VHH binders against Protein DOG1-like 4 (DOGL4). Designs and how they scored, part 44

Target 1, 232 residues: Protein DOG1-like 4 (DOGL4), of Arabidopsis thaliana (Mouse-ear cress) (q84jc2)
Amino acid sequence: MSKMRNLVEEKFLEFYESWVIQLELYLHQLLIAHNNNTMSETELRHLISKLTTHHKAYYTAKWAAIREDVLAFFGSVWLNPLENACSWLTGWKPSMVFRMVDRLRKSRVVLVEAQVKKLEELRVKTKFDEQKIEREMERYQVAMADRKMVELARLGCHVGGESVMVVEAAVRGLSMGLEKMVKAADCVRLKTLKGILDILTPPQCVEFLAAAATFQVQLRRWGNRRHYVTHS

## First folded at step 3 (VHH)

Design n13 (framework vhh_7aqx_2)
Fold by ESMFold2-Fast, scan of step 3:
Structure n13 (fold): chain B 232 residues (1-232), chain A 122 residues (1-122)
Amino acid sequence: as target 1 above (232 residues)
Amino acid sequence: QVQLQESGGGLVQAGGSLRLSCTTSGFTFSKYAFSWFRQAPGEEREFVGAISWSGGYTDYADSVKGRFTISRDNAKNTFYLQMNSLKTEDTAVYYCAATKYLLPSRSQYDYWGQGTQVTVSS
């Protein structure tokens, strides 16, 4: 009753809070770079590298954590309700970043024809990969509703220790499947992010990363407001 | 409805310390970033320090770095400016300000306090 968090949740909550604080610091640097427009290409590439390394560190920590407890990432305790409501397979939906790219165009970022064509190609690939993962998620939901799982759940209520072990094995198998699917989704996220950064110039990368970080930080702030107002 | 009220100003000797407070009401405190500005007679309002909405980032004017510290207390809807090693040049009316933007020192400010006088003698 009292213990609502396991060790994985406690450890990742601590990691995530520090990670978000560092993201805010990098966002500040991105906004300075964007607003002053005086930094060299070398300086911009260095800043972009810091952010890509920061995002890769997140996925390294996440993949270590989901290996121990993938379910901690569904309805995560380190995320507020709004962040959880906006999650697609434990993170941002890859195709949503193309909406950020559209916002860059509206903010008077000039993209050349070759960049537009490459971004459209990447958008199509990303949507295809998303649909493939969504089909895998549907298959897991069907497996959960399968008569075998229903029968195992029924057996667990009425038969002794051997049925507990059978149920535990089935749950372990399901968790391993979810882990594989979450990693697949994260791979699409990383490929999409890398693809966009490879297409954009360094100043455009700075503006894109600033927009993405701003959205992430704002979403957290807006959700934290609703959590505190509800409990007040 | 919306109010920002400064307190803690006054007269202090050079080398002394003061702590300014800005108490807020009428909006969701945790949704805003906060800054302190000051204005000396005959001069324009200048930036002093800022704290982000998470409290994870702070920024200061070069003239006050190492001497002033900004902090926030979300439970009390109040944020602070701890002023140490005060100089006569720090004499000014100090204003607190709130903004919904992520970079307060370069952002539009939504709300302002009325100001509190700080006078540093000798």
Scores: ipSAE 0.000, ipTM 0.174, lowest interface PAE 15.7, mean pLDDT 81

Design n14 (framework vhh_7aqx_2)
Fold by ESMFold2-Fast, scan of step 3:
Structure n14 (fold): chain B 232 residues (1-232), chain A 123 residues (1-123)
Amino acid sequence: as target 1 above (232 residues)
Amino acid sequence: QVQLQESGGGLVQAGGSLRLSCTTSGFTFSKYAFSWFRQAPGEEREFVGAISWSGGYTDYADSVKGRFTISRDNAKNTFYLQMNSLKTEDTAVYYCAAHRYVFGSTKAEYDYWGQGTQVTVSS
């Protein structure tokens, strides 16, 4: 069964393609900064600010789009199958970024003990927030099985304006619940990202952001390449 | 094809116990939440109990709380309804159902139903 694109999907697809192109340009700048000792702290902070603003722009656009159609973000048409397979509640799993942080910790020539302690505290907090969201997802699944949802679905099989209205109200309720969970997950993502950047020095922030952007860009390229080969 | 098959129904005396089983095939069992519903003669189909995909959350109708327990066995692709302290009012056809949460999936088929199994509680 083929995916049908609606207005929200078309608009966000256009936005996302442009957003990824800009991310690749920022990644190039991050890699140059990471390999050079010539950039001032002010220049590094400016670059970090550009990346932070870029990620905020993504969530601004996403939250506007999920307000209209949250289901578009579950198996998105602007993502390839590999990107969709790696998604946790419509995005990256917050605790996964600590794998990139662990590489900085393993170096131990750059990170001081105070930073290591704060990163551990943030990791524990992030994992707790993830588990809380996962429990809410489970509660939502069980709510879908209750008598009222089954009754509404049954009534919706009958032709008539009133039955259609009842089914539409149930679908709106489902969508609102999913929107709240997606937004809660995105808040954990943003808090985790901000928390890491607040703990790290500007050169460490550049290294972290370069690693994160590299992973995102490579995952997309790998997925696109494998999809292309499959169709060949 | 997706299939749900109930078993364990039958005739039992009031105060007795029965365990219903729902065996499933054609989907990834561990990714589904499961529910039991029942329909008594002359009544509408009503919710009895549900279990989440992880097994960490269960919910029950007020009429069966404390008497019925839902559980799942991922290794056997089967879930159960343990019915204790049965009452004549529990007499009904019992249906098992599978519900899929929309989580990172482009294919959302929400409801799969079994064919039903009769439970009769005699006084």
Scores: ipSAE 0.000, ipTM 0.308, lowest interface PAE 13.4, mean pLDDT 80

Design n15 (from n1 with K99G L100S R101K Y102F I103Y G104L S105P S106T Y107R P108A; framework vhh_7aqx_2)
Fold by ESMFold2-Fast, scan of step 3:
Structure n15 (fold): chain B 232 residues (1-232), chain A 124 residues (1-124)
Amino acid sequence: as target 1 above (232 residues)
Amino acid sequence: QVQLQESGGGLVQAGGSLRLSCTTSGFTFSKYAFSWFRQAPGEEREFVGAISWSGGYTDYADSVKGRFTISRDNAKNTFYLQMNSLKTEDTAVYYCAAGSKFYLPTRASEYDYWGQGTQVTVSS
């Protein structure tokens, strides 16, 4: 089991480094597309499809990894301290994306009233889904201080075959609870992303994806510089 | 240099069994997921079965479920396809593949390395 857990962290670190490098390459393509308003709708849709496929690959890999060890995603070794500090249940907070949409509305992105209405409806639904998950996380944290859990923790200090097995089963149950919450949060993220892309035109999608990728890449660069200086 | 080499193919009667092996070199075996694909004359390469890098998960095409079993031996850098209750429809060139993904891909395009193929012929 411990070898399996260590391998999950190492293998996902290798995956994530490659995934970020490819994200930066796609960001470069998005910025070129943004600055050249002559690209066809077909060309823009192809680029958007590449980005959505790339994000889908991330969640496919993540869900496979959390099936093995969900705890690897809390305080992840492949993220710097700044990225970890900004995480909400192992990833970006879904409602944050609407702040990026608001920024774009005040730039070159012209949204029609029908789009504004649909984005507001999506924003409200996203916040509601977030609150449901936050309540579940609070209940999980309270349950950690439950009298029965405290008793199980005390038993874990006493080596005695049966007591060890009972404690291990309880810990497994806690990990399964976390896995369910992480997957629920990721589903909200994917629904929010898909919803926004379904509402926006292809040029607007390129603007939005460029803004989101720029923020993600810059946050990593800012944190890596600070981490390097601190680590030195 | 990365190498995948199939062995164990041949001619067998319907209802019989064969065990295919794929011996690998040039990469860290324990970090890869492995699969078998097959291709009949005039057909596309189709998925047969896969085993995860951990060995904890396997997946099979519906046409072979219950008849074929995929396994891996990390100490020997080799993985296998045990084929039981063979049918004439199983006649194909069988290819082994290795992928660096966490999940079990069923699409050929998602695998990094491929063997040369081994012929399996099931006679009636």
Scores: ipSAE 0.000, ipTM 0.329, lowest interface PAE 10.5, mean pLDDT 84

Design n16 (framework vhh_7aqx_2)
Fold by ESMFold2-Fast, scan of step 3:
Structure n16 (fold): chain B 232 residues (1-232), chain A 123 residues (1-123)
Amino acid sequence: as target 1 above (232 residues)
Amino acid sequence: QVQLQESGGGLVQAGGSLRLSCTTSGFTFSKYAFSWFRQAPGEEREFVGAISWSGGYTDYADSVKGRFTISRDNAKNTFYLQMNSLKTEDTAVYYCAAQFPRYTLKSYQYDYWGQGTQVTVSS
């Protein structure tokens, strides 16, 4: 069982490692674009499109993987302990990206009043969506704890066809519920990302995406370096 | 060489049972997810059931839930479809399929297919 589950983890680990390498290459392009004021709007839109396609590829891969083994995404083996500690429902917390948006307000690329208003409306909506998911997850965890306790108690009495089927049904139910919650959280992430990019101009999008990618890449590097330094 | 071979099909009366087997060779069985599909004459090929490579997850078409059970036996490099309470509408050619996890592709795209086995349910 454990060995079979490891194959899902190994395949997604392979995908994720290549995905992060490509993200770092895109980050390099974003930083060059940010410092190059001669780049056309069409060229900037093309780069932004590459990043949005790259993120879409991640969620396409993730949703295929969670259909087979959603539990692999809770304490993922392809993430270091620091990355796992910073996760909210298997990924980044949507409202946190507004801290990166706030940095844009202090940057060379100034936000106009209409953009500020739309970003604040999106921030409020994102927070409500997060709270709704958190309430659903808490309710689900309470219900699943009660159900799981009953099923585990039943398993302890017998090892046989009927007991095995009951345990398999309980595990299936838990996994389907978690898959639903993870997809709901990912939908909020995608809606928040799309919403921000729709409000920002291409130069502002480049600066925002560069900040987000820098944070993700650096968090991974900081966590990885910790394992080579005994006292850190 | 990779091969998937179905067996266990045939004639059965309504209300009866059949167990289909899919024996595999040429790849590492334990690394693959498996599915059954069926196709009736003049109709499109439809999904019947699936089992994950861990065996922890199964899925079924609404038309067969509660009647069909998919299972796998890694020691025998074989997976099965137990069909109970068969109906005349279950008459079709049944195909087994295998997919190695591909996270950049849709999960319904399968790497390997069997040649099919006929199941005929008479009234």
Scores: ipSAE 0.000, ipTM 0.123, lowest interface PAE 15.0, mean pLDDT 80

Design n17 (from n1 with K99S L100K R101L Y102F S105T S106Y Y107R S109G; framework vhh_7aqx_2)
Fold by ESMFold2-Fast, scan of step 3:
Structure n17 (fold): chain B 232 residues (1-232), chain A 124 residues (1-124)
Amino acid sequence: as target 1 above (232 residues)
Amino acid sequence: QVQLQESGGGLVQAGGSLRLSCTTSGFTFSKYAFSWFRQAPGEEREFVGAISWSGGYTDYADSVKGRFTISRDNAKNTFYLQMNSLKTEDTAVYYCAASKLFIGTYRPGEYDYWGQGTQVTVSS
């Protein structure tokens, strides 16, 4: 059965399309900055600030939307099938961004030993926080299969006002649990992003953000065209 | 509907010049990066040059660097390839292409829209 989009889905679709267009505009600015060796540190910091504000705006809009309908973010209509397949708890997997950090070792502005150590410490902490969230999700899935949920599903097959109220309360509880879990995952994402930017110099931040934005934009293009290229 | 239409191709003698134009419609021109590709008979389609959506960054194939210049005019929804010091090996069908992403690989599969192509023949 095909489902019509609800109001939350329609509003977030419109927001997300505009947000991605602006991300592409910022990506071009990052690439210009990366190729311009005359740009001042103040100018680079200003551009980095625009990107961090842009990402924060995404989470502000997302958290408002999940308060109304968290299930809209599981199988999102504003994402193509490839983007949805690559999602980890409604977004990017935090540890994945360290693969983009590894590319900085091949840049003209190399990482110093102190930065490498701090990034490795952050990577370990991020993986730990990520695994903690995965354990919470597993506990949530186990709770869905317990006797109380099975009995509630059985009760939902009966016609009556009492069963309707009990089912509505249970669904509300499940949604609240998912909302809490999604917000916890988003907090790990924001902490990881902030941590990386705090360790890197402004030119390295520009290169990192350009790599991250390029990957996000390219994944969307590949999914829309069904074009996937494997490395040889 | 989206359209890209090339113009300005033709026959020219070695050492001469030609200016190709690509006129676009059906999308927001200022949000797209543009590239020129060419294909000689029996060869694969190869990259020639690219210009970012802002116009602030350009890139060229080594074989044309210093001879060709890419530019854009947002007011006319048109972008150009100025070809100077033409050589017989520049003979090809030239295609214009549009993409929202400027940087990555300049592979044909990375472009959202293409023109039909315009023939450029350089005689000795």
Scores: ipSAE 0.000, ipTM 0.141, lowest interface PAE 15.1, mean pLDDT 81

Design n18 (framework vhh_7aqx_2)
Fold by OpenDDE, second read of step 4:
Formats: sequence, structure tokens, C-alpha cells
Structure n18 (fold): chain B 232 residues (1-232), chain A 123 residues (1-123)
Amino acid sequence: as target 1 above (232 residues)
Amino acid sequence: QVQLQESGGGLVQAGGSLRLSCTTSGFTFSKYAFSWFRQAPGEEREFVGAISWSGGYTDYADSVKGRFTISRDNAKNTFYLQMNSLKTEDTAVYYCAARTLYLSGHSPKYDYWGQGTQVTVSS
């Protein structure tokens, strides 16, 4: 079934394609910074700032879009099936980034004990927050199945304009709940990212961000090759 | 399909020189850092050296420092390991590897690997 793209999907698709292109450009800069070791701390901080701003722009756009249609982000048409399969509540799973941090630890990046401790604390906190959101999502799904779906089914038995309006209102209510959860998840993502960047030195941040961007870009490439989907 | 192919290995006398090549295909050569590893019989694979993404940085294991040199040719999608003053201890299968980011000395972290080429240094 050709998924009919709605206006939100189309707009965000365009945005995301542009955003990914820019991410690739930043990735290039990060790789240069990481590999030449000639950049000053000021320059590195500037680069980090650009990346963080770029990520903020993504969430700004996302949150604007989900206000209109949060469902568009569940099965995002701008992502390939692999990217979607790897998504947790419409994005990357926050706890996943600690694998990247672990990779840094195994590299020439020397983390001092204080950093390691802080990272571990952040890991625990992030995991806790994820679990909390998952529990809430489960609760929401049960509630939706027990109440809203029954209501919708009941209303669907009636043919009339008023009934359609009621159904739409019910769907909107469900969407609002999902929006809240997505925002909560995004908050954990942003907090986790911020937490990591606050713990790491500028050179370490650059390496981390490069790794993250690389992973994202590679995932997209792999998925596109596998599924013959062009989203860029 | 991504491919890394080593060449240039063989038998050489101690004190001699060899130049290994790793020819690559299936990915954007200029975006990757490259490394050489080696594995002697009964031993673990060990880091030999690496060249950064930009080509502006090289790193070598202490055991080969001053004797081995890594270079890259983006036009040929090939990078090299020049081995001078070879020792019997340098006998191993040499592997080339590729990674988007330069990271030192840990084998499992690399994205792509060659099949290896045998280098034998006789006394």
C-alpha cells in the first residue's frame, strides 16, 4: 500500500534531507579536527557548538512537526526500514550513546577517573529515565487499547457527521498523549547528550560527535543499500 | 562491495626491505583512516601503524617505529607500508584495515579488513 504522504511528512522529509546533508558536512569537519590535532581549543569549542546547534535545530523542527502530526514520526517515511527498526520512540535510544563512549575509552582517549565516574552516573540515570518512559508508554498503550479503541470502534458504528467529529477528537487526544511521550524521550536524549558533552574535553567531544554522526550516516547508507530506498 | 587487498608480501632477508600495498574499493577512500596490523603464529593480532584521515598524522607501534612508514595515495585508493630494516621478529601475516575515524591499535574497532599477506623475514 503506497503510504499516502501527508503535508507534515512531505515538509519534514525535505527538512531532514537537508539536515542530513549538513550533518555530513559537519562530520567532515569533525573528522578533520579529530585527525589533524592542530586545532585550538577555541576552534574545537566552536565546532562543537555548531554541532549542538544543528541538533537543536532538528528537535525544534521535530517538535513543531509532531504538534501537527505525531503519528508521522511513527514509521517515518523519511527514514529507511533499517533506520526505523533501530528507532526508539521516534529516535535514537539514549543509552546507546554510552557504547560510543565506551569505544572512546578503548581508544587513545584518556578519560580520567572523575570523568569515568560521572559517565557511569549519567549512564545509570539515563537508563532509569528510559525505563520510566517505557513504563509510561506501556501504560499508555494499555489505556488506549482498553478505552480509546473501544470508543473509536463504537463510534465507527455510527454513520454521521457528528460521529466523525467525535472520532477525530478522540484521535487527537491519543495523539496528544503520544506527543508528550515523544517529547519526554527527546528530553532524555538531549539531557544525555548534554551530559556527555559536559563531561568530555573538547577533543573528546569532537571524537564523540564524529562517532555519533558517523554511525548515523552509515546506518542510513546501509539501510538505503539494503532496501533500495533513496531518502537523500 | 567493499574490498581491501594486500600485496607485496614475501620472503626477505633480515635487514632487507619490503613495501606492502593495500588496494581498496567500494567506499570513499579519502574519508577513511587506514592501519596495518600483523599476526604471528600463535600470537594475537597487533597494531603496526596507522595513517589519519587527513594524512597529516601517522602512528606506529614502538617495535616498528623508525623502520616502518605508512603512506597513502588517494588517487589510487591505495595505502602502503614501507618496511625497512626488517627483523625476523617482523615475520607475520600483515593485514590492512580501514576506519572512518582514526583510533589506535584495537582490531575489533575497524570497519573493514583485508585478507592478509604473508611476510617472512629470514635470518
Scores: ipSAE 0.000, ipTM 0.239, lowest interface PAE 12.2, mean pLDDT 86
Fold by ESMFold2-Fast, scan of step 3:
Structure n18 (fold): chain B 232 residues (1-232), chain A 123 residues (1-123)
Amino acid sequence: as target 1 above (232 residues)
Amino acid sequence: QVQLQESGGGLVQAGGSLRLSCTTSGFTFSKYAFSWFRQAPGEEREFVGAISWSGGYTDYADSVKGRFTISRDNAKNTFYLQMNSLKTEDTAVYYCAARTLYLSGHSPKYDYWGQGTQVTVSS
């Protein structure tokens, strides 16, 4: 049986497509800034601010959407199968960005001793916050099975007599706990991103953001080129 | 297509043991939590036990605690319900179920279910 898209999914799909197009335009600007090395510090800070605002816009739209239907973000129709397979609690895994920072360091980025120390402290804290959320999710998953699955199983046994209100109440009950987990995960993502940008110089921020955007865009393009296409 | 299939049901004497298996296909087994439910004649479907995606957390209905054990084998894409010290009250159709937080939950099919297997405990 095929899943039908709801209004929240259709609205967020339209938002996400536009958001990705704008990300690709910002990536182009980041690569120009990095390659030409002619921009002033003020110009670099302005570009970094545009990227920061762009990411904040994503979370503003996401949090509005999950308030309506958090389950739409588990197995998202606006992401291809490869993007969905790489998701951790509806988005990127926070600790993953430190592998990206490490790869940049090996290639070209020269970090001073104080920056290395602060990045390591941030990595440890991020991994701790991430593991705490994973444990809370596991406990919720078992608790959900006991309470919500029993309720849903009873509804599934009703032949022709189930009420839209009863089904909606069961789904809403499932969604309330998930909303808190997703927002907690997103807060770790935003704190990790801001933490890295606060530690790096403006030229290093441009290089980091270019690497992050390149990875995101390439992952999408790679997934779209396989037999599996972006879910419509 | 997603499939869950129970096996291991049958007739057993009170005080005996049975092990139910649920073999799965069509999804990434390691991302799912698994549960067992049962439905006795004339009664509603009730929760029996659950195991988390890592196997680190389990939960059981009070009526089966200490007698039943849920486990999973990721290499075999199979999970189990070991039933010991069976009572006549354990007579029911047993259903296996799978749920994941990586799956879209508003689909009618996000809670995957098997067809059920009969367990009859005679006195």
Scores: ipSAE 0.292, ipTM 0.648, lowest interface PAE 2.4, mean pLDDT 81

Design n19 (framework vhh_7aqx_2)
Fold by ESMFold2-Fast, scan of step 3:
Structure n19 (fold): chain B 232 residues (1-232), chain A 123 residues (1-123)
Amino acid sequence: as target 1 above (232 residues)
Amino acid sequence: QVQLQESGGGLVQAGGSLRLSCTTSGFTFSKYAFSWFRQAPGEEREFVGAISWSGGYTDYADSVKGRFTISRDNAKNTFYLQMNSLKTEDTAVYYCAAPKIYFRSGSQAYDYWGQGTQVTVSS
């Protein structure tokens, strides 16, 4: 079982590094499209489709991996400490994406009143779904504080010589609950992303995706440049 | 560097009350769930109660439900077990524990333990 766990981490690390390199290339294309006002609607839709497919590929790979080892996604080895510190249930916090939308409203992007109304409705729904997941995680954590989780925690420190059956059952219970929780969070992420893209025009989608990808790429670069000696 | 310390144990008459405190250090206190356990002489360690990071959810062992209340004070980095209507069978060493809520930094959910505090209920 430990060999299967290590393989999941190694495989996803390889996948994620490749996925981020491709995201940076797509970001470059988004920035060119945003600065070049001559691109056709068909060209913009094609670029948006490539980004949407790219994000779907991430969740496909993630859900396959969490089926095998969901704990790998809490404190991931493929993320730097800054990225891990900014994670909400193994990924970006859905409501945070509306700060990108608010910045678009104050930029060159012109949003009509109907779009503003739909985005606000989506924001309220997203925040509600997010809070519902937080409440369920809170309940789950309390349920995990029973004797079996305490025994698992102790055996994690002194695990040299015990029957594996009780520990394995506790780990399976924890993993299944966490998998459900992570998938619920990812569904909110995907619904939020799709909802925003459905409301925005192709040029607005390009600007939104460029802002989101820029934030993600910059967060990774800032975390990777962390000095050996921590300084203010 | 994580530390838990119990206080408030002692001798009490059946039907009486005691409040146990667990003072913590080395945590972002508001991000942790906390729990109480007890171990009676000659018995296995038993779950008593748990409280979520917000205090909005609690869970109790059936043997103490309705008599014991767990609470927390985030400003004091302390959580409590209020024990009412004490019975002789509540006699035990009481331990506080701090399981982590999230695995956000590569850590699994695991418990830190206090040293224990003795509660003796006489008839």
Scores: ipSAE 0.011, ipTM 0.449, lowest interface PAE 9.5, mean pLDDT 79

Design n2 (framework vhh_7aqx_2)
Fold by ESMFold2-Fast, scan of step 3:
Structure n2 (fold): chain B 232 residues (1-232), chain A 124 residues (1-124)
Amino acid sequence: as target 1 above (232 residues)
Amino acid sequence: QVQLQESGGGLVQAGGSLRLSCTTSGLTFSSYYFSWFRQAPGEEREFVGAISRSGSYTDYADSVKGRFTISRDNAKNTFYLQMNSLKTEDTAVYYCAAKWLYTGSLHPSQYDYWGQGTQVTVSS
């Protein structure tokens, strides 16, 4: 039988399911480290490094996949509808992590003034980078709505062979632009994550990563439990 | 003009090997996804194997998994099907097919370009 999903979607689904299972295992280790307060600084740094490597592995796999089919990452089959609804350019919105940092400040995390200043500087830089990418996305949407693209799409539906080739060339150009935009967004994500971890102490990094992983896992669990009800 | 041309078909004994090639022209090879299909007499065209744009992802029909390998050579604008441990049931006309954008399906109707086919006959 033919598959309903393409090769990229099928293979990334397998990868992502395994990646999330490992994230949950790391979350367990982060919560133990946070609650027991028995780990050395060296042990905490090693755990933080495991999480950093895990996130880098995700982007390595993602960039390989988007080279093949960037559209698979818009409305991804490996994400539930809630996860897809919360996505910004195929992933988490970078500025969202600062809301998690703010929640840590309101709990028991003691941030010194120098850290607060550096986090605010990073927040401003991250928002600036987000705005640049959002402007590029607006230009992409305008190009998609262009009369020529609408006309080419219409021709592709009615004429075989030659018309299809013209539509293919146009859509390939758009796909390349979208791939560059997604990679740019992912670079902002990685820079933001690295920046936060560089500012925080190892115990604070553990709390931050635990909060981030908890949110990601919980969002997936909430979306996966979705079902229809006839009563409130 | 876009053309796909199969080669390498022929007669082989059961347990033998055969390598099919599909040479393409008129398309940007590195931008396409490629598949092999086959059709036995009196049967519908069935999926055999597929390879992604980069070559990093492959898929196979259960009946050929472990015996057949699909590969591509972007420098030669050619992709291949290495068929090992051939069975009489593998006898069919083999077609190469190209798709520039996957729609989430490997059904024959989703492919943009097709070769003319090459006969593979496996004797007992």
Scores: ipSAE 0.000, ipTM 0.236, lowest interface PAE 15.3, mean pLDDT 82

Design n20 (framework vhh_7aqx_2)
Fold by ESMFold2-Fast, scan of step 3:
Structure n20 (fold): chain B 232 residues (1-232), chain A 123 residues (1-123)
Amino acid sequence: as target 1 above (232 residues)
Amino acid sequence: QVQLQESGGGLVQAGGSLRLSCTTSGFTFSKYAFSWFRQAPGEEREFVGAISWSGGYTDYADSVKGRFTISRDNAKNTFYLQMNSLKTEDTAVYYCAAYRPLFSTGKSSYDYWGQGTQVTVSS
């Protein structure tokens, strides 16, 4: 519904702004912990747990929102154009996080051979799951070329009262399929994140999470600055 | 500018064959799924067949399944509809269409259409 869609967008915008502010605060704590070699393993595990809970809160809110309006997540109003341009199925591309893992291997943080092997196995599994979703999306695009797509195309030409119900039914069907696909992609994201954190030591987890949060926060700042400078 | 141009239409006898082509420009061909539609006089536009962006998946209307084949050539930015065992009921204007990837954002329209090409099947 148009009214329900607007409420979902407004509510998630409010949620996301608060979520990003809290992420920046956690990033500050991660950077302090990374530079403080005297922090206990128990203290590091507690900080990592806070970040994990924070990311789980995002997906809990997202899945509630997409149940009501998945289309709000394609071209999201709470994301700037740069953030939207970098999206793969409404979020980060799972395999991208292994670029951050590669930085750990090249940094002062020493990954042992057993960790390197497990990370490569996880990278391959993640890429396989990612490709599986991409193939499902291809099939979904073909399905969109049935009668429902013809009805949607008619919307651009004429606002016919009697065809509106058929178009609404088609849009609902497409939205249900998109919701399933977005959830599948989010599950790969969560499994990849958990997998990495399970392989890494607490100090390595802190460095990884700091790198990931830094990229997310900076991407938002760069996109906001680029938009402002371009239009100013 | 995005452009789709059909060719290969014409007059053919029942039982014959025709190959339609749709040549595209103004977008990255490999990122799009493609389909064919047709419209007979006084009827609504109907789906005929589709091919995914990878070419790995195809779909057809029940009325043409087993007789028509859709294919794509990424090197030529062109996709095709091979029509075999044509029937008089296949007489229509045939339109090609291109669909955006579902994960693309900031798009105002979901497809692009060609101008159409006439196919007439005589008995």
Scores: ipSAE 0.000, ipTM 0.255, lowest interface PAE 15.5, mean pLDDT 80

